# VHH binders against NADH dehydrogenase [ubiquinone] 1 alpha subcomplex subunit 10, mitochondrial (ND-42): the designs that were tried, part 24

Target 1, 347 residues: NADH dehydrogenase [ubiquinone] 1 alpha subcomplex subunit 10, mitochondrial (ND-42), of Drosophila melanogaster (Fruit fly) (p91929)
Amino acid sequence: TKKYSVFNAIFDKTSKRFDENSKVICVEGPIAAGKSKFAKELAEELDMEYYPAVDLDLIYINSYGYDMRKLDPQLPPSCRSYDVRNFCLDPSHDLAAQFQIRMYMLRYSQYIDALQHVLSTGQGVVLERSPYSDFVFMEAMFRQGYLSRGARSVYNELRQNTIGELLKPHLVIYLDLPVDAVKKQIKARNVDYEVQSKVFSDAYLSDLEQLYKQQYLKDISTHAELLIYDWTAGGETEVVVEDIERIDFNQFEADIHNKKMLDWRFPLEAEWCEARIKYCHEKPDLMNYFNVPRFDVPELVRSADDGKVWRDVWFNAPGMKYRPGYNADMGDEGLLTKTKIGINQGI
Key: E = the ipSAE of ESMFold2; O = the ipSAE of OpenDDE; V2 = 0.75 times the mean of E and O plus 0.25 times the DockQ between their complexes.

## First folded at step 9 (VHH; framework vhh_7mjh_2)

Design w3 (from s9 with R102E; at its last look DockQ between E and O 0.24; V2 from the best seeds 0.00; counts 0 for: pae E 4.1 > 2)
Fold by OpenDDE, look of step 9:
Structure w3 (fold): chain B 347 residues (1-347), chain A 125 residues (1-125)
Amino acid sequence: as target 1 above (347 residues)
Amino acid sequence: EVQLVESGGGLVQPGGSLRLSCAASGFTVSSNYMSWVRQAPGKGLEWIGRIYSGGSTYYNPSLKSLVTISRDNSKNTLYLQMNSLRAEDTATYYCARDYTVEFEHDSGWTYFDSWGQGTTVTVSS
């Protein structure tokens, strides 16, 4: 794939790739609402790219399929893995804060990829959740005492530094289920760590609902279109598609005071180009916002000693010595013709 | 033995500039990530910025002060240039060897395995 540059933009106009389906759609809803199924179906019906919900497998499973969580017995407690299963089973753990921040980070990263896709191809995207709604989980965790005030502060600061770099979604679809229905669905899908979890209390689930409806959806609706469906008994994707087709996403272009679709109003091709370049080539810079060390929240800090142990264990794991594609021990070929690049090789 | 020694601190007037130095021994600065961190009186540590082994820099987005991190490989020395200093920039400034695993490559962790003794900067009229 040719690197998109300002020079190339003269010949490859971003705006020309856009059509009525060049939209960012985020599917939202409570846990076990059936978002995955719906979002996938919606993407298929609309011929959009589907982005599934993120999880920490994206971090703990390396490019070779090795699960880094296997290393936990060799790691200091502060450096061990903590994923959604761990959260469900031990929500008061100190690593819960890191977990939530990572979830935001992953959603943020995914969203950038989605924006890149739309801007590069013109193909719309359907995401299961978004970085914009991630704070709902953070706040719910905080309300239940699973996050410290310090951790919350760090999260909020991180969000403040990052969220404004994105283009807000065109459409948010909220699949609405009452708390009782959510509980029923959790039981029905019978995921061991979920059914055993004390996290999914009425209080927590109610907090999620309240935060979604009273804060997130209200806020995001100032910019995005919003569709809300009672999904207690499920729904028909075709109906939703019909509703989407009735939406005029361009109706606000003439109103400079209306915030609807504001992020997508690019009067100049150069601005489109700039946006495309940003998300295609500057993602590492955007992600650097997550690399700001914090000292004020103990549960987000690793000691030098623990860090050293972690480093030694982590980068000696299968497939971790070099960048993906450069690990001979994992069967990578053509290494003689490749520049061997180590991961964070410091002396 | 790894050693970091900061210097260049002192009294400076508001709006003034100051360049801090960090002399390293026992390792090569250009082969490592290096960071500057400061601690204001009565406050916690605040990360200022980093220079990568490749020479690129990243600064704390929350900083309002103008800072530039650089290094002289021949001297194995790290620098922090600060401009337009304010009273709020009064702090002890530390250099540290930085180990960061960026999210793009991993889970996004940073720890510092070596610190200098610090150099104090006082911004006052």
Scores: ipSAE 0.702, ipTM 0.874, lowest interface PAE 0.8, mean pLDDT 91
Fold by ESMFold2, look of step 9:
Parts: structure tokens; sequence; C-alpha cells
Structure w3 (fold): chain B 347 residues (1-347), chain A 125 residues (1-125)
């Protein structure tokens, strides 16, 4: 990893890029609430960068467009793909724990990219959900018996050792739908694996609502501004924009006991520069804890034999043999040298 | 044939220090990721830390202030320096060849294909 020099950081003042719209906004709510449409419209209206919900395509679709899930027949069961479709159709599978940890990791990774964007450009961001609310899904899965106590322990250890490195959002917007409206919207969306799924029961959706409202929203509102809207019949993005424009994000700055916006109170330009360096150049360091093994949760351990098979299959797939731009089998040209991709490379 | 042999264990007083060694053969330590792992009597395995092929290190946050991993490439040997030892550090200590999968490929997996037989450290008065 390449670090920005301290001298250059001092002279490249971050605060000069910031305006009233240099904010991190997270859109929250149940499945099928219309978060994507709203978040995209909000970002467009505020001239902010939109970050869509993460999914496992970020891992399984390689840089050449090849779908690595096609490799599953060649892989041991522990190494096979498992995404939201698999979860909806078979939520009790051993890979569900790995899936939920990967969802947290992807949300964490995306959030770092969003922080980098704000701190580098001054342009605000709108994200569909965030790493801060991700635990709601882990807890709901645990309550339904989809995760073991051990898996929950691993997840909580990961979160405890990673979440504190991020800057909390300025604003959280919660789109509120009662369970019966959520179930109606799932049917209306007509995504086959969602319609067929046993996951979206009254119990699961009620657990999500309770965890969001009684744990996440209560906790995050001590740090961020919070707007809650009844979205049962949808709503008007412009009305929400007007509400946002009326917020004084600095109204509690003088109250040393109020934690609102605390993460964004940088009294010195050096602290702004330090934050920019962290999120622009130190992402691999921020991601390190995801590679700390636990040995006591079998469904989260990959044997050496399985790992060897995975390595042989994965790194011989189309576009995976060499680094991006150097794979002649995918049409890359002007190749002067080739370096094979290895799993113990890069640090 | 890959072999890892730990040495340097023994009895040490609380507050003391020890340096453990791991002699490797059949592969090059500096071309691989290497880890130290320990197992207290009657307990499960606990990961201590890793040295990457480029020489950087990362430690279990609970142990970070107490341990240092290093290597001597001319001797193909990995080291674990432990300071301010406590009774709870009593364990068998293993070195292992570490395969860690980066985020971009299928992130979050670490597995170990070769282990030493271990060296026992006892911390007592």
Amino acid sequence: as target 1 above (347 residues)
Amino acid sequence: EVQLVESGGGLVQPGGSLRLSCAASGFTVSSNYMSWVRQAPGKGLEWIGRIYSGGSTYYNPSLKSLVTISRDNSKNTLYLQMNSLRAEDTATYYCARDYTVEFEHDSGWTYFDSWGQGTTVTVSS
C-alpha cells in the first residue's frame, strides 16, 4: 500500500473541499421498502454519490465478467458459492454463517470507499444500508436458528474489532413499513427466490423491525441525525430533501456531552489529513481483522485439503490466472510480462 | 518435504521473556506467510499473529503488546518474542505455514497446511 506523505497532507487541506452537502447519508429499512429508488433519487437531487446495496456478485463476478459460481461442481462443499438466492432457499445451510460475515465485510469495504470519496472530493454520499446496521440481520438470523452460537460469537468479535475504525454517518433515513406491507411488496416484486422463500416469515420480519427500531436506530441516533418516514404507500423524495435542508448538523457542537456528529468534529486540519490518509491509503490495514482465524466454529473453517482444491480451481478459471489486464485468454493485448495471481501475495 | 520444528520453550517466571524459534525446511519462509498459534492445556487453538512474505506483521489484538514475530531469512527461521509473560501464557506454541485469501478473491479465509510439533512454555513461580 502507498501512503500519502505527511508533508503533502498538510498542504492539501481537506476542509477546503467541504460544503453543506459533504455528508454521509445511510438509507435504512426492511426488504422491499423501496430503498434503492429512494436512495438513488436522493443522491441525484443532492448531487451526491450513490452506493447501492452490496451483494455477493462483488466477489463472484470477476473483472472480466466471468461468474465464478460456475466453478461449484469442481469445488468441495465448504468452498462452494452461497449468495442471497441460496440464503432465501436454504437458510439453514452451513454456509449461511460465512455468507452473513461476507455481507458485513462487503458493507464495511464499501463504507471505506464512501469515506474515501467524501474526504478526497468533498462530494457527499448516499448508501443503501451500512456496516453499522448489518448486525440486525445477523441477530435476526440467529433468532431464527440460521446461525450457531459460535458463528454469532465470531461475527460479534469481527464487528467489535473493526467498526470503531469508521466515521459514523451524519444522517440515517429509515423507511418504515409494517410487516404485512413488506410481505405484500415482496410478492409484488416477484423475485422468484424471494417469493418461494421461507425466510420472510412474520417472525423474521418482526425480528428485523424490532432490532432496527429498538437497538440500531436508538444507538445510531445518539451520533447521527435520524429521519423516519412511513413508506407504506411510498413517499416523495423531494419532501425528504426539504427536511434534510432544514437540519442544522452543527446545532449541538457546543454541547460537549452530546455525541451528535462527534466523529466529524476535527478541530485541526492535521486530523482531517490523518482521516483522509487512513481511508485513501490504508484500506488493506483496515481489512486485516477479517483474516484473523477462529478455530472453534467448524462451518467457518476451511481445511487445508479443501483450500488446495479451491486454489487450483479458482486461479485457473477464465481471467483468474494473471492479474487484470494480463490475461490473453480474455483478450488482453500488449503483454510484456505475466505474473500469476497467488493467495499469499501483496503484503 | 515441508518440515517445521519449534524450539526454545521451557519454564519461565511471570514477567519474564522468551524467544521461540521455528526452523523451516522444504520451502522458503520469506516467500510465504507464516503464523504462530498456541494451545493452552485443555483449551482450543488461539492465533497469535502472522508475518507476511513482504515482512509486515499483524497480531491478535489481545496479544499485540506482548509479542513480536520476526524471521532470519539466511537461516530460514521464524521467531516469536514474548515479553511480560503471565501464567495464562502457559501453552504449547506452534508455527504454521499460512494461506490467507485476500478480499478480492474470496476474502476471509485462512488455512494452515503445515504445522510444527510444538514447543511447550510454562509460566510459573
Scores: ipSAE 0.670, ipTM 0.871, lowest interface PAE 1.3, mean pLDDT 87
ESMFold2 (binder alone), look of step 9: mean pLDDT 81; pTM 0.806
ESMFold2, look of step 11: ipSAE 0.226; ipTM 0.671
ESMFold2 (binder alone), look of step 11: mean pLDDT 81; pTM 0.807
OpenDDE, look of step 11: ipSAE 0.700; ipTM 0.867

Design w4 (from s9 with W109Y Y111W; at its last look DockQ between E and O 0.30; V2 from the best seeds 0.00; counts 0 for: pae E 3.3 > 2)
Fold by OpenDDE, look of step 9:
Formats: sequence, structure tokens, C-alpha cells
Structure w4 (fold): chain B 347 residues (1-347), chain A 125 residues (1-125)
Amino acid sequence: as target 1 above (347 residues)
Amino acid sequence: EVQLVESGGGLVQPGGSLRLSCAASGFTVSSNYMSWVRQAPGKGLEWIGRIYSGGSTYYNPSLKSLVTISRDNSKNTLYLQMNSLRAEDTATYYCARDYTVRFEHDSGYTWFDSWGQGTTVTVSS
């Protein structure tokens, strides 16, 4: 993507790229609701960009396809990988807190990318879940005793410091399934670590449902349009598309007291430009909000010694010595013609 | 040997300003990430902010308006400027060499590998 600057904004007006499909749509629902399939289909039908659900593969699989989880035997316990599989199998593990925080971070990062896409191209986006609903999982974990109060506090602080920097979605679509149906679907898709998991109890699933319906959807509906479908037996994407087409997203522009679509009411082109610049060029700054060390939560603290070991192992792994594209040992070419050779290190 | 020595602490009145110094030896401050942290009596450690090797800074959002981190490369010294001090800013202040790693998709991890002895700041009328 071309660098977008204030100077370029004079010639490239962000608002001119927007049309009726320039929307942020978030697909939400319980586990195993079929969100992925639906969201993908919806994106295709609406000619929008699809953003799949995030997972920790985004962290543990490097740009060369090397799975960093292979290094776990060389790492101290505090530095080992912990992903959704680990959570399902060992939800009481100390790394569960880090896992959930990372999930939020990844969703946050993805959402910024989505906003960047919409603002830069005018093409709408369909996301599977969002950073706005992520707290549902955190709270459910906390209720089940898988997160400490301290970890919850850290999460909430991170959310408070970050979530307000985003533009809320235009539309949230919630695929509704009762707990029994969710359990059936989990069994049916037969993912080993899910079927064996004690996490997906009636209590946990009920908590998710309650938190989604009574907190998230209620809150988000003050700003976003909301569509809820009984998806127990599946549904037809075409029906949802028709419903979306009936929504007048601009009906609230004249009402200054209505909070719906408030984040997208930019009276001035300069404000559009500012938003575009923010998400196109200031993402690193936005992500820095996650880099506030907390020492009061033991399970989120790594010792210096462990950190050193981790660093040595992590950055000596295949493809990790240099920035992506600069690792000759991984087959990267043209290194001498590249303007900058970066080393994988902290920023 | 890596050594950090904080100085500049003392008694200050509410609303006052104070500049703390951290003299480093055994390594180059400008080549490392450096952080300030503090510990109030009876409380845990609180991260204040960081200066990156490139010179950019990042602060705890709760303290951003009150603090400025800088360094003098010629002196291999880190500084913490604090303004509008309050009673709740009473604490022992530490400088630390930190290591921050950014993962793909802008996630990251931070730890500190060296600390000073700290300098105590007391804000009282």
C-alpha cells in the first residue's frame, strides 16, 4: 500500500472511496457456531475482505513457516508456548492469562488492519470476532477460575487503554446457538483437544452466552447495528445479505444524540484523513499500549534468566536471525540489493 | 560489569519538579532500551516509561503527562524528568536495562535484566 500522508490526502480523499459496502462487519457467536464458513461466504457475497479468526499460530509460526513451538523442550517452562490447544487441555495453567491477553492483542492488531483496509480502499471487511467481544472470553475464563483477579485487572487495563482508539463496527452479526447445540457441534467437528476439554462445560458455555448477550451485544448495539440469527440448524447467507441491504446506516447522521455510527461520523475530510493516517502509519504506536510491564501479576512475569534463555533459543531458530526476507539460510535472495537489513530484535 | 546508579532523589513539595539521573557503566545506554520503574511503599513495582535505542520514548499512560525520559549519550546517563509531583509519587525510583521483543502482528514481551539500587523520592508538604 502506498504511503498515505497529509499531502497525499489533498489528492486522495478518503471519503470518496466510501460507498454502501464500505462497512466493518463483525461476525460473532459461540464456539463451533459456524462463524468461519458464514463470515467467509458473507465477505464473498458482499465483495468484502475477509479476516479470519486469529490464533496464536500468528505468533508461533514465523514467516518461513517454522513452528516455534518446536523449541519448547529447549525453553524454560515460563517461556514455553501456550495456545488454544493448551488452554483446552490445561486451562488452569499459569500461561492461560498470557494466552488470553495475546488473543486480545491479535484481535486488536487484526482490527487495525481491517480499519486500514476500509479507509484505504473503501472495501468493506468481514471479521470473525473482534477485539470488542474478546472480554467475553476473559470473563468466562475468570468465572471458571482459569484467570486470576490480577490477570483480569491487567486485561481490563489493556482494554481500557486500547479499545477507545478503534472505530467500532458498523454491524455485528450474532449467530445464536443454545449450549446444547454448541456441545453437539463441538462433538461433531471432532477436534481432539476440544472433545477432550473440560473447558467446554455447560457452565463455561453458558457464561459465554450470557456475557455475549447480556453485556457485549447490549453494549455494542448502542453504536453498531445488530443482527441476530438462530443458527442452530445453520442458515442462509443470502438471507443475511438481504437483511443487511435493508439497513440504513446513514439514518443516524442527523441525530447528534444517537450514538449509532458515531465513530464514523466525520464531518471533515481532514478527520477522515487523520483516521486513515492513524491506522495506516501509527499502528506501532497503537500496539505499544500493550507494552506496559506489570509486575504485580506473577503469572505474567518472566525472570531475566528465563528471558535470556528464551532470547537465545528464539532468535537462533530457523528464519529468526534476521527480519523476514533477510535470512539467507532460509533461501532469501537479493540481500545485497535490499536497502536495509534488519535483525529480529525488540522495537 | 553492568552497573546502574540512580541519583537525584530527595524531598520535594507537592507540585514540584524533580530530575533523576541514572549513570550506566559496563554498557552503552544509547544502544539499549532503558526503562524507569518505581515502587511506592507497600506497593508493587510500577513501570514508568522507556526510551528505545533509537531515541523514541514510550510512557505508562497513567503517567505520560507527568514524566519525560531522556538521555545524554556523552555521559552514558539516563534521565527522568518529573513534573507536578504528588504525594502518590512518593517511591523509590529505579532505572533498568530492559529487553523488549516484538512478535509478528505487533505483539511483544518485555523484561528487565539489570537494575540500579534506586533513588528515593518523597513528595510532602
Scores: ipSAE 0.351, ipTM 0.733, lowest interface PAE 1.3, mean pLDDT 90
Fold by ESMFold2, look of step 9:
Structure w4 (fold): chain B 347 residues (1-347), chain A 125 residues (1-125)
Amino acid sequence: as target 1 above (347 residues)
Amino acid sequence: EVQLVESGGGLVQPGGSLRLSCAASGFTVSSNYMSWVRQAPGKGLEWIGRIYSGGSTYYNPSLKSLVTISRDNSKNTLYLQMNSLRAEDTATYYCARDYTVRFEHDSGYTWFDSWGQGTTVTVSS
């Protein structure tokens, strides 16, 4: 019938885009492990799209290049910017909880974009970390006293309401460095807030390693293939590529008791189509699962007075008064021919 | 002083419909983002949906087909229309003044800076 032929056309098109390299690969490891260099090289060798580590520039640099952090002097303390630099230098700040929640949300958002890319184009992706490992940082921060029990509870509730909507990666690659090598690499990178950091103690870095190995890698390996490398002296990307080529990603496809690749086993043609629609067109719905209201954690609420000041300052900053593409003061053109005005606050 | 007062709750039979109201004072509803939130007895809070200052709405995907948020700017009042009510919809319903940092697609983690005392809806045959 017409409905059936539409489904066949969608399925056929999707299936024809996929090959052996249509995979989601996550590169994991401690800070300063060389993940960026390795992940970029791996993506180049596999002809995959590289997704770099997220940061809060994604929130604070607007579409016109204006840095919203410049607004801080006009804002109440509760509304000011707080990013990885602030965290490294002042980790006990009330805004640390908001910071870590935003990091999870950004990794989640990026991962949806990566899934959309694989399902729409057939090109594989290599991500530098993922939302699945993000909790390692939250737990390490909690152990060091940077997050309250309430903030941890909020994070876990947000994660539990959201993480199940994604497709787990096909492959996780963990670059293993001992803590003393990590500290040497931090010094060698010579990024001022990392070198001066109050956070990168032996205790914190050991907590990260333990949480990665005993919680994250243990759990994700029941679903994804897992490769672990001693990266203390670095390594050769080509050797990792050869190891990947030896993996049979379909080895357990018929075994209903084995969870390897379970998220990528679509027995019905319509299920591939539903996945593509979900990640290509329904991102707002996925992001709305983050709306888990909690009013009981003081550092995660904002007073009405502070909120009013924030709205007045934020939405009158350069490029923020109208939606992207509608700000003539920032050089946008064609406004008279557009069918509606994209006021940023008036969605 | 900001005040939110919910009303319109009560006993409803399964399959029924109900419209809740939220009268706002001390601020203008149409100049703010507003949300509805509910709490079943002994349970955590559940976000229902949001109306932006321009009138666009976003909903909890689990409730999207059952609810509609609207407002009457001349009465400074927010509404929640609920249809096809079930026993699990028994809860105290709150309206809340919404503070959301937008991401892509106008979604993000939501802070709430004000909310009311709530109105109780009981769905019982």
Scores: ipSAE 0.340, ipTM 0.732, lowest interface PAE 3.3, mean pLDDT 85
ESMFold2 (binder alone), look of step 9: mean pLDDT 80; pTM 0.795

## First folded at step 11 (VHH; framework vhh_7mjh_2)

Design x1 (from t3 with V101F; at its last look DockQ between E and O 0.26; V2 from the best seeds 0.56)
Fold by OpenDDE, look of step 11:
Structure x1 (fold): chain B 347 residues (1-347), chain A 125 residues (1-125)
Amino acid sequence: as target 1 above (347 residues)
Amino acid sequence: EVQLVESGGGLVQPGGSLRLSCAASGFTVSSNYMSWVRQAPGKGLEWIGRIYSGGSTYYNPSLKSLVTISRDNSKNTLYLQMNSLRAEDTATYYCARDYTFEFPHDSGWTYFDSWGQGTTVTVSS
């Protein structure tokens, strides 16, 4: 991706790349709703870039394909991996808070990439979920007693400090399934850690539904267009496409009191440029909002002793000694300069 | 041996400023992330900000006071400047060597392996 600078902006106008398909679409819904299939199909039909749901593999699998979770036996308990499988099996674990925060971070990061893509290419994007809806999971976890009040507070603070930096989606599509249907789908897909999980109780699933419908969708609809479909028996992507095509996303441009599409109202090319620069070049700064040490929530604190052990184990793992592409032990060739992976090296 | 020694604490009037120093030995400040942390009486630890090895800084968004963290490489010393102090800024201030593993390249963890003894700042009329 060509570095977009202010100088380049003089010659490469961001707004010229935009067309009717230059939209951010987020697909939402309960667990096992079929979001992945639908989102992918939708992206294909609309010729948009597809962004799949994030997971902790993005953290635990390094650039060489080594799964860092293999190191868990060598790590202190506080430093061991905890992903969605772990959550399903042991939701009351102390690492559940970290897990949820990381999920938010991953969604946040992905969303920035999506914005970058739209602003740089003009191609629309379809995402599975978004950082905007992530609080639904946090709150549901909290209601079920899987997160402490302290952890919730930290999450909310992080959200407050970060979410405003983003441009809200143009369209949210919610695939609606009743709790019974969700349970049925969970059983049908037959993922071992899901089927056996106490997490997917009626209470938890009901909380998710309530939080989605009564808080998230209500709030996001003030800015984004919203399409809701009964997806109990599945649906046809083509029908959704037709509905999308009927939406006039520009109808609110003249209404200064309407918040619809407010984030995307750029009267000046300079504003487009600024947005593009922000998401193309300032992502590290945006992600830095997550690097606020907290001391008041024990389950989110890593001791120095544990940290040291973790560091020693992680950075001695295959492919972890140097930046990606500079690890000879992993088969990298042509190494002129070896930059160690930034233990205490700022991006 | 790694050692950090804070200095510059004392009594400050409301609206005044503090300038604290942290002299490091046993390691190079400019090669590490360094943080300031404070603890008000009866309260928990609060992270103030950090300076990266590259020289960039990041501060706690929750702090309303003007904060500047800097360093003198020749003296291997870290500095904290805070302006417009209020009574709630009364605290013991600590410098610490900061290990932050930044997302997405890492898990986003931070731990501190070395702390100074702290220097106390009292904001009072």
Scores: ipSAE 0.774, ipTM 0.900, lowest interface PAE 0.6, mean pLDDT 91
Fold by ESMFold2, look of step 11:
Structure x1 (fold): chain B 347 residues (1-347), chain A 125 residues (1-125)
Amino acid sequence: as target 1 above (347 residues)
Amino acid sequence: EVQLVESGGGLVQPGGSLRLSCAASGFTVSSNYMSWVRQAPGKGLEWIGRIYSGGSTYYNPSLKSLVTISRDNSKNTLYLQMNSLRAEDTATYYCARDYTFEFPHDSGWTYFDSWGQGTTVTVSS
């Protein structure tokens, strides 16, 4: 009878929570914490969609698989590619500011896709980091001298103009490793540009930890449920799953003074419809909030001459001359009308 | 053919006010995001602010207290109201139509797709 009761309770609770699995979960932690393995396992166990960490392949690999970084020899230095490998090996480069802003834009873009998924399908999502924690990396880079005061000002203005348009996560899971354990894991991973890098110093990793714990986690925990685990030796995803299943996400639903889950309190059907429209159909408008013109930070501005060179090279690359599906040089059959992708216009 | 024509510039005393106009043709102002930009003599460009298609506005924080952007959809015209003008506000003022991204393959280093010719404001006693 006891076996029957426990078994039925598990199945009944799971079936009664089908709609309650419509959650946004963000996995946070330092580099080399094991976030990817954990987040992927978590998503599988919860039957949620997994969103891996963003990278600049999302910008540099076009719709046809062409790597736009191959254009670098044809481009002025200010217009060349700069990704995480470049940052690890040359973090003081002028392009580091642009790189960090692009990372925020990618996390923001991915988060919109995740919101669209939840609101369209009802399936929950598990993301590796989020736009809400992205500032931790900007601030750590600034403290280490990798970003100018001007670049930091631009980043903060971009964030101020964009972050309020999103719905905060339901749950943040922080995988906690001390700095010395992070450094050991970086060596164990043996990724050549990470091992060679001066970036992962005690100072930088301590700044990240301090910013995460004293700013990000403090702020986000007033809006989301927060779980923190010592992950120094790793951990068991199933234990975390059971902890998640015990959370009452509606605990403060009626408390007008509590901000937890506030973004997800839609008392009117029209508000649900508005949210669905916003994230399913208005992503271009959301991304255009990043268009915050700042001309006063030299490393974030292209000269008119450089912009003209970039436009000509970029939009004549393989697969870039016309819209996807209309590039005959790539084997497409839709060449009936000319369609251009993006134009960089100088001042 | 998309065209933007600024007007309303001229000489004004310090502390004075001025309203600039931007007449648009070839597109609908209310269906686009629109910006004002200025360039002081010998200086680089400075973004002033934007009006979104829904009518909300966002301003350069250093100029927020001095400027107001509005539009008249029946005239397809954008406006910049400037108050408490100072000598450092002497510049050529431009209106522009904002560029729209197709992210991530268009990662956002173009701000505007169309510009006006500019109108000059001189603040001097």
Scores: ipSAE 0.536, ipTM 0.820, lowest interface PAE 1.7, mean pLDDT 86
ESMFold2 (binder alone), look of step 11: mean pLDDT 81; pTM 0.803

Design x2 (from t3 with S107M; at its last look DockQ between E and O 0.74; V2 from the best seeds 0.00; counts 0 for: pae E 2.4 > 2)
Fold by OpenDDE, look of step 11:
Structure x2 (fold): chain B 347 residues (1-347), chain A 125 residues (1-125)
Amino acid sequence: as target 1 above (347 residues)
Amino acid sequence: EVQLVESGGGLVQPGGSLRLSCAASGFTVSSNYMSWVRQAPGKGLEWIGRIYSGGSTYYNPSLKSLVTISRDNSKNTLYLQMNSLRAEDTATYYCARDYTVEFPHDMGWTYFDSWGQGTTVTVSS
């Protein structure tokens, strides 16, 4: 992707790339609702880029395909991996807070990439969930006692400091399933760590539903268009496409008091350019909002001793010594310059 | 041996400024992330900001005071400037060597392996 600079912006107008399909669509719904299948199909039907649900594989699997979770036996307990499987098996674990924060960060990062894509190419995007709905999970975890008040506070602070930097979605699609149907689907897909998980209780699933419907969807509908479907028996993507095509996303352009599509009202080309530059070149800065050390929440603090051990193990793992493409031990060739991946090396 | 020594603390009037120094030995400041952290009486530690090895800075968004972190490579010294001080800025200020793994390599884990002894700033009329 060509570096988009202010200079290039003179010749490459962002707005010229936009058409009726230049939209950000977020697919939402409870666990096991069939979001992945639907979102993928929707993206294909609309000729949009599909962004699958994030998971901690994005953290634990390095660029060479090495799973860092293999190192857990060599790590202090506080530094060991904790992913969705771990959460399902042991939701009260101290690392659950870190897990949820990481999920938010990953969703945040993905969303920036999606914005970058739309602004750079004009091609719309379909995401499975978004950083905007991530708090639903955090709150549900908190209600069930899996997160401390302190952890919740940290999460909320991070959200407050970051969420406003994004452009809200054009459309949110919510696939609605009652709790009983969700449970049935969980059983049907027969994932070992999910079927026996105490996490997916009626209480937890009900909390998710309530938080989605009463908080998230209510709030996001002030800005985004909202489509809700009963997806208990599944649905047809084509029907949804038809409904989307009936939506006039531009109907609010003249209404300054209406918040619908407010983030996407760019009267000046310069504003388009600014947005494009922000998400194309300033992502590291946006992600820096997560790099605020906290000392007041014990389960979010890593001791120096544990950190040292972790560092030693983590950066001596296969493919972790140098930047991607510069690891001879992993088969990289033509290495003229080697930049060591250091904890204290600035991007 | 890694050593950090803070200096410059004292009594400051409200609206005044502080300028603190942190002299490092045993390692190169410019090759590391460095942070300032403070602790008010009876309160927990609060991260103030960081200077990266590349020279860029990042500050705690929650701080209302004007903060500037800088360094002199020739002196291997870290500095903290804070303006418009309030009583709430009364604290012991610490410099620390900062290990932060940033995105995409990790999700913002930070630990501090070395601390100074701290220097106390009291903001009072």
Scores: ipSAE 0.730, ipTM 0.881, lowest interface PAE 0.7, mean pLDDT 91
Fold by ESMFold2, look of step 11:
Structure x2 (fold): chain B 347 residues (1-347), chain A 125 residues (1-125)
Amino acid sequence: as target 1 above (347 residues)
Amino acid sequence: EVQLVESGGGLVQPGGSLRLSCAASGFTVSSNYMSWVRQAPGKGLEWIGRIYSGGSTYYNPSLKSLVTISRDNSKNTLYLQMNSLRAEDTATYYCARDYTVEFPHDMGWTYFDSWGQGTTVTVSS
């Protein structure tokens, strides 16, 4: 029904906000490639919104700044925190599978926010990595023995259930470094848990490179424009900007056999409106597609007793008992109408 | 005391339809998330779907074309409608109170703290 002309009378038409820079750009590459500096500079040069790499602080630091990882002594082992520092130092831990699934979920959540931004404002976005390339890390971890066959099966099922709901990027930029250069850059960054880690072996980094190039880049280039740069000695963002300016993103729009930009071909204003509604108002529904319980992978199953302990500890932590703005223990002066959060009481 | 009692199982022909019921006591179905789960003979548990407290539903993608979950709030009862049944749908069917922890708090862990004893469905000619 939203495809009919009656919907073209909507005062806030999505298509009015779009120009040649209303694009989704994903910056890809190995660890320590300089993606953050490049992506930030690119976003500034193109007048786009920058989305930095996700991390688990997004889960563990609450809205009042309290670090939920401090709760670990009160939690059962299955419920304790596990972030990138833990992975670098102890990658064979049972929680590594949960960690990698959480990374995919965070990238997926951030990508929805980026789509919402483009469709609401017309301003383009530059993201450091994306949910589309996330599987590269899962597969590399599996090859190194850090994930079980069952955990890989859960990850792939979750991805299959969720990734099709997104719109693929317009452009992917891959910053290419050989493994030896990556290892030198890790050492030069001098982050203690990265330098100490055995994860960043030749085998692991080579697996990442192979998976990126032989699977991800090969596949995504049929849908997005792809630019690849030798970044061994770094590079100049202005050169990449000039290359982007030469791309005709609509060159193949009429070719039914060419999939470039297929996700962004909206011939009717109603289809633009449907996309806008989906990413602006239906994010909770999209995130709920991850909630397909599996019972057969022990490291991804939490007992009901452990779950009860986790709920009691988590939702009584500083700032977690009431909605944001209503936590008097954090200095809020909000209304006395109080509702516990994070329990199955609806959204 | 929280209790869940499934009923409506039995023998049905291939291609047939069946509606299972789950009578709840000790809590309000409409204030909770509720799930259906099944276990075929000799196999592990398989999640079928969930109804949220607001009434929306989400199904296991492998089963979504075959099942519909609904409820009757006046009877405090959950239902599972199954259509076009096949021999592979032979299983014990359970209802459960569903405590799904949603993003961003966790990975969306689901905890089932209350289960029924189950009702058996046999699909055979």
Scores: ipSAE 0.491, ipTM 0.797, lowest interface PAE 2.4, mean pLDDT 86
ESMFold2 (binder alone), look of step 11: mean pLDDT 82; pTM 0.811

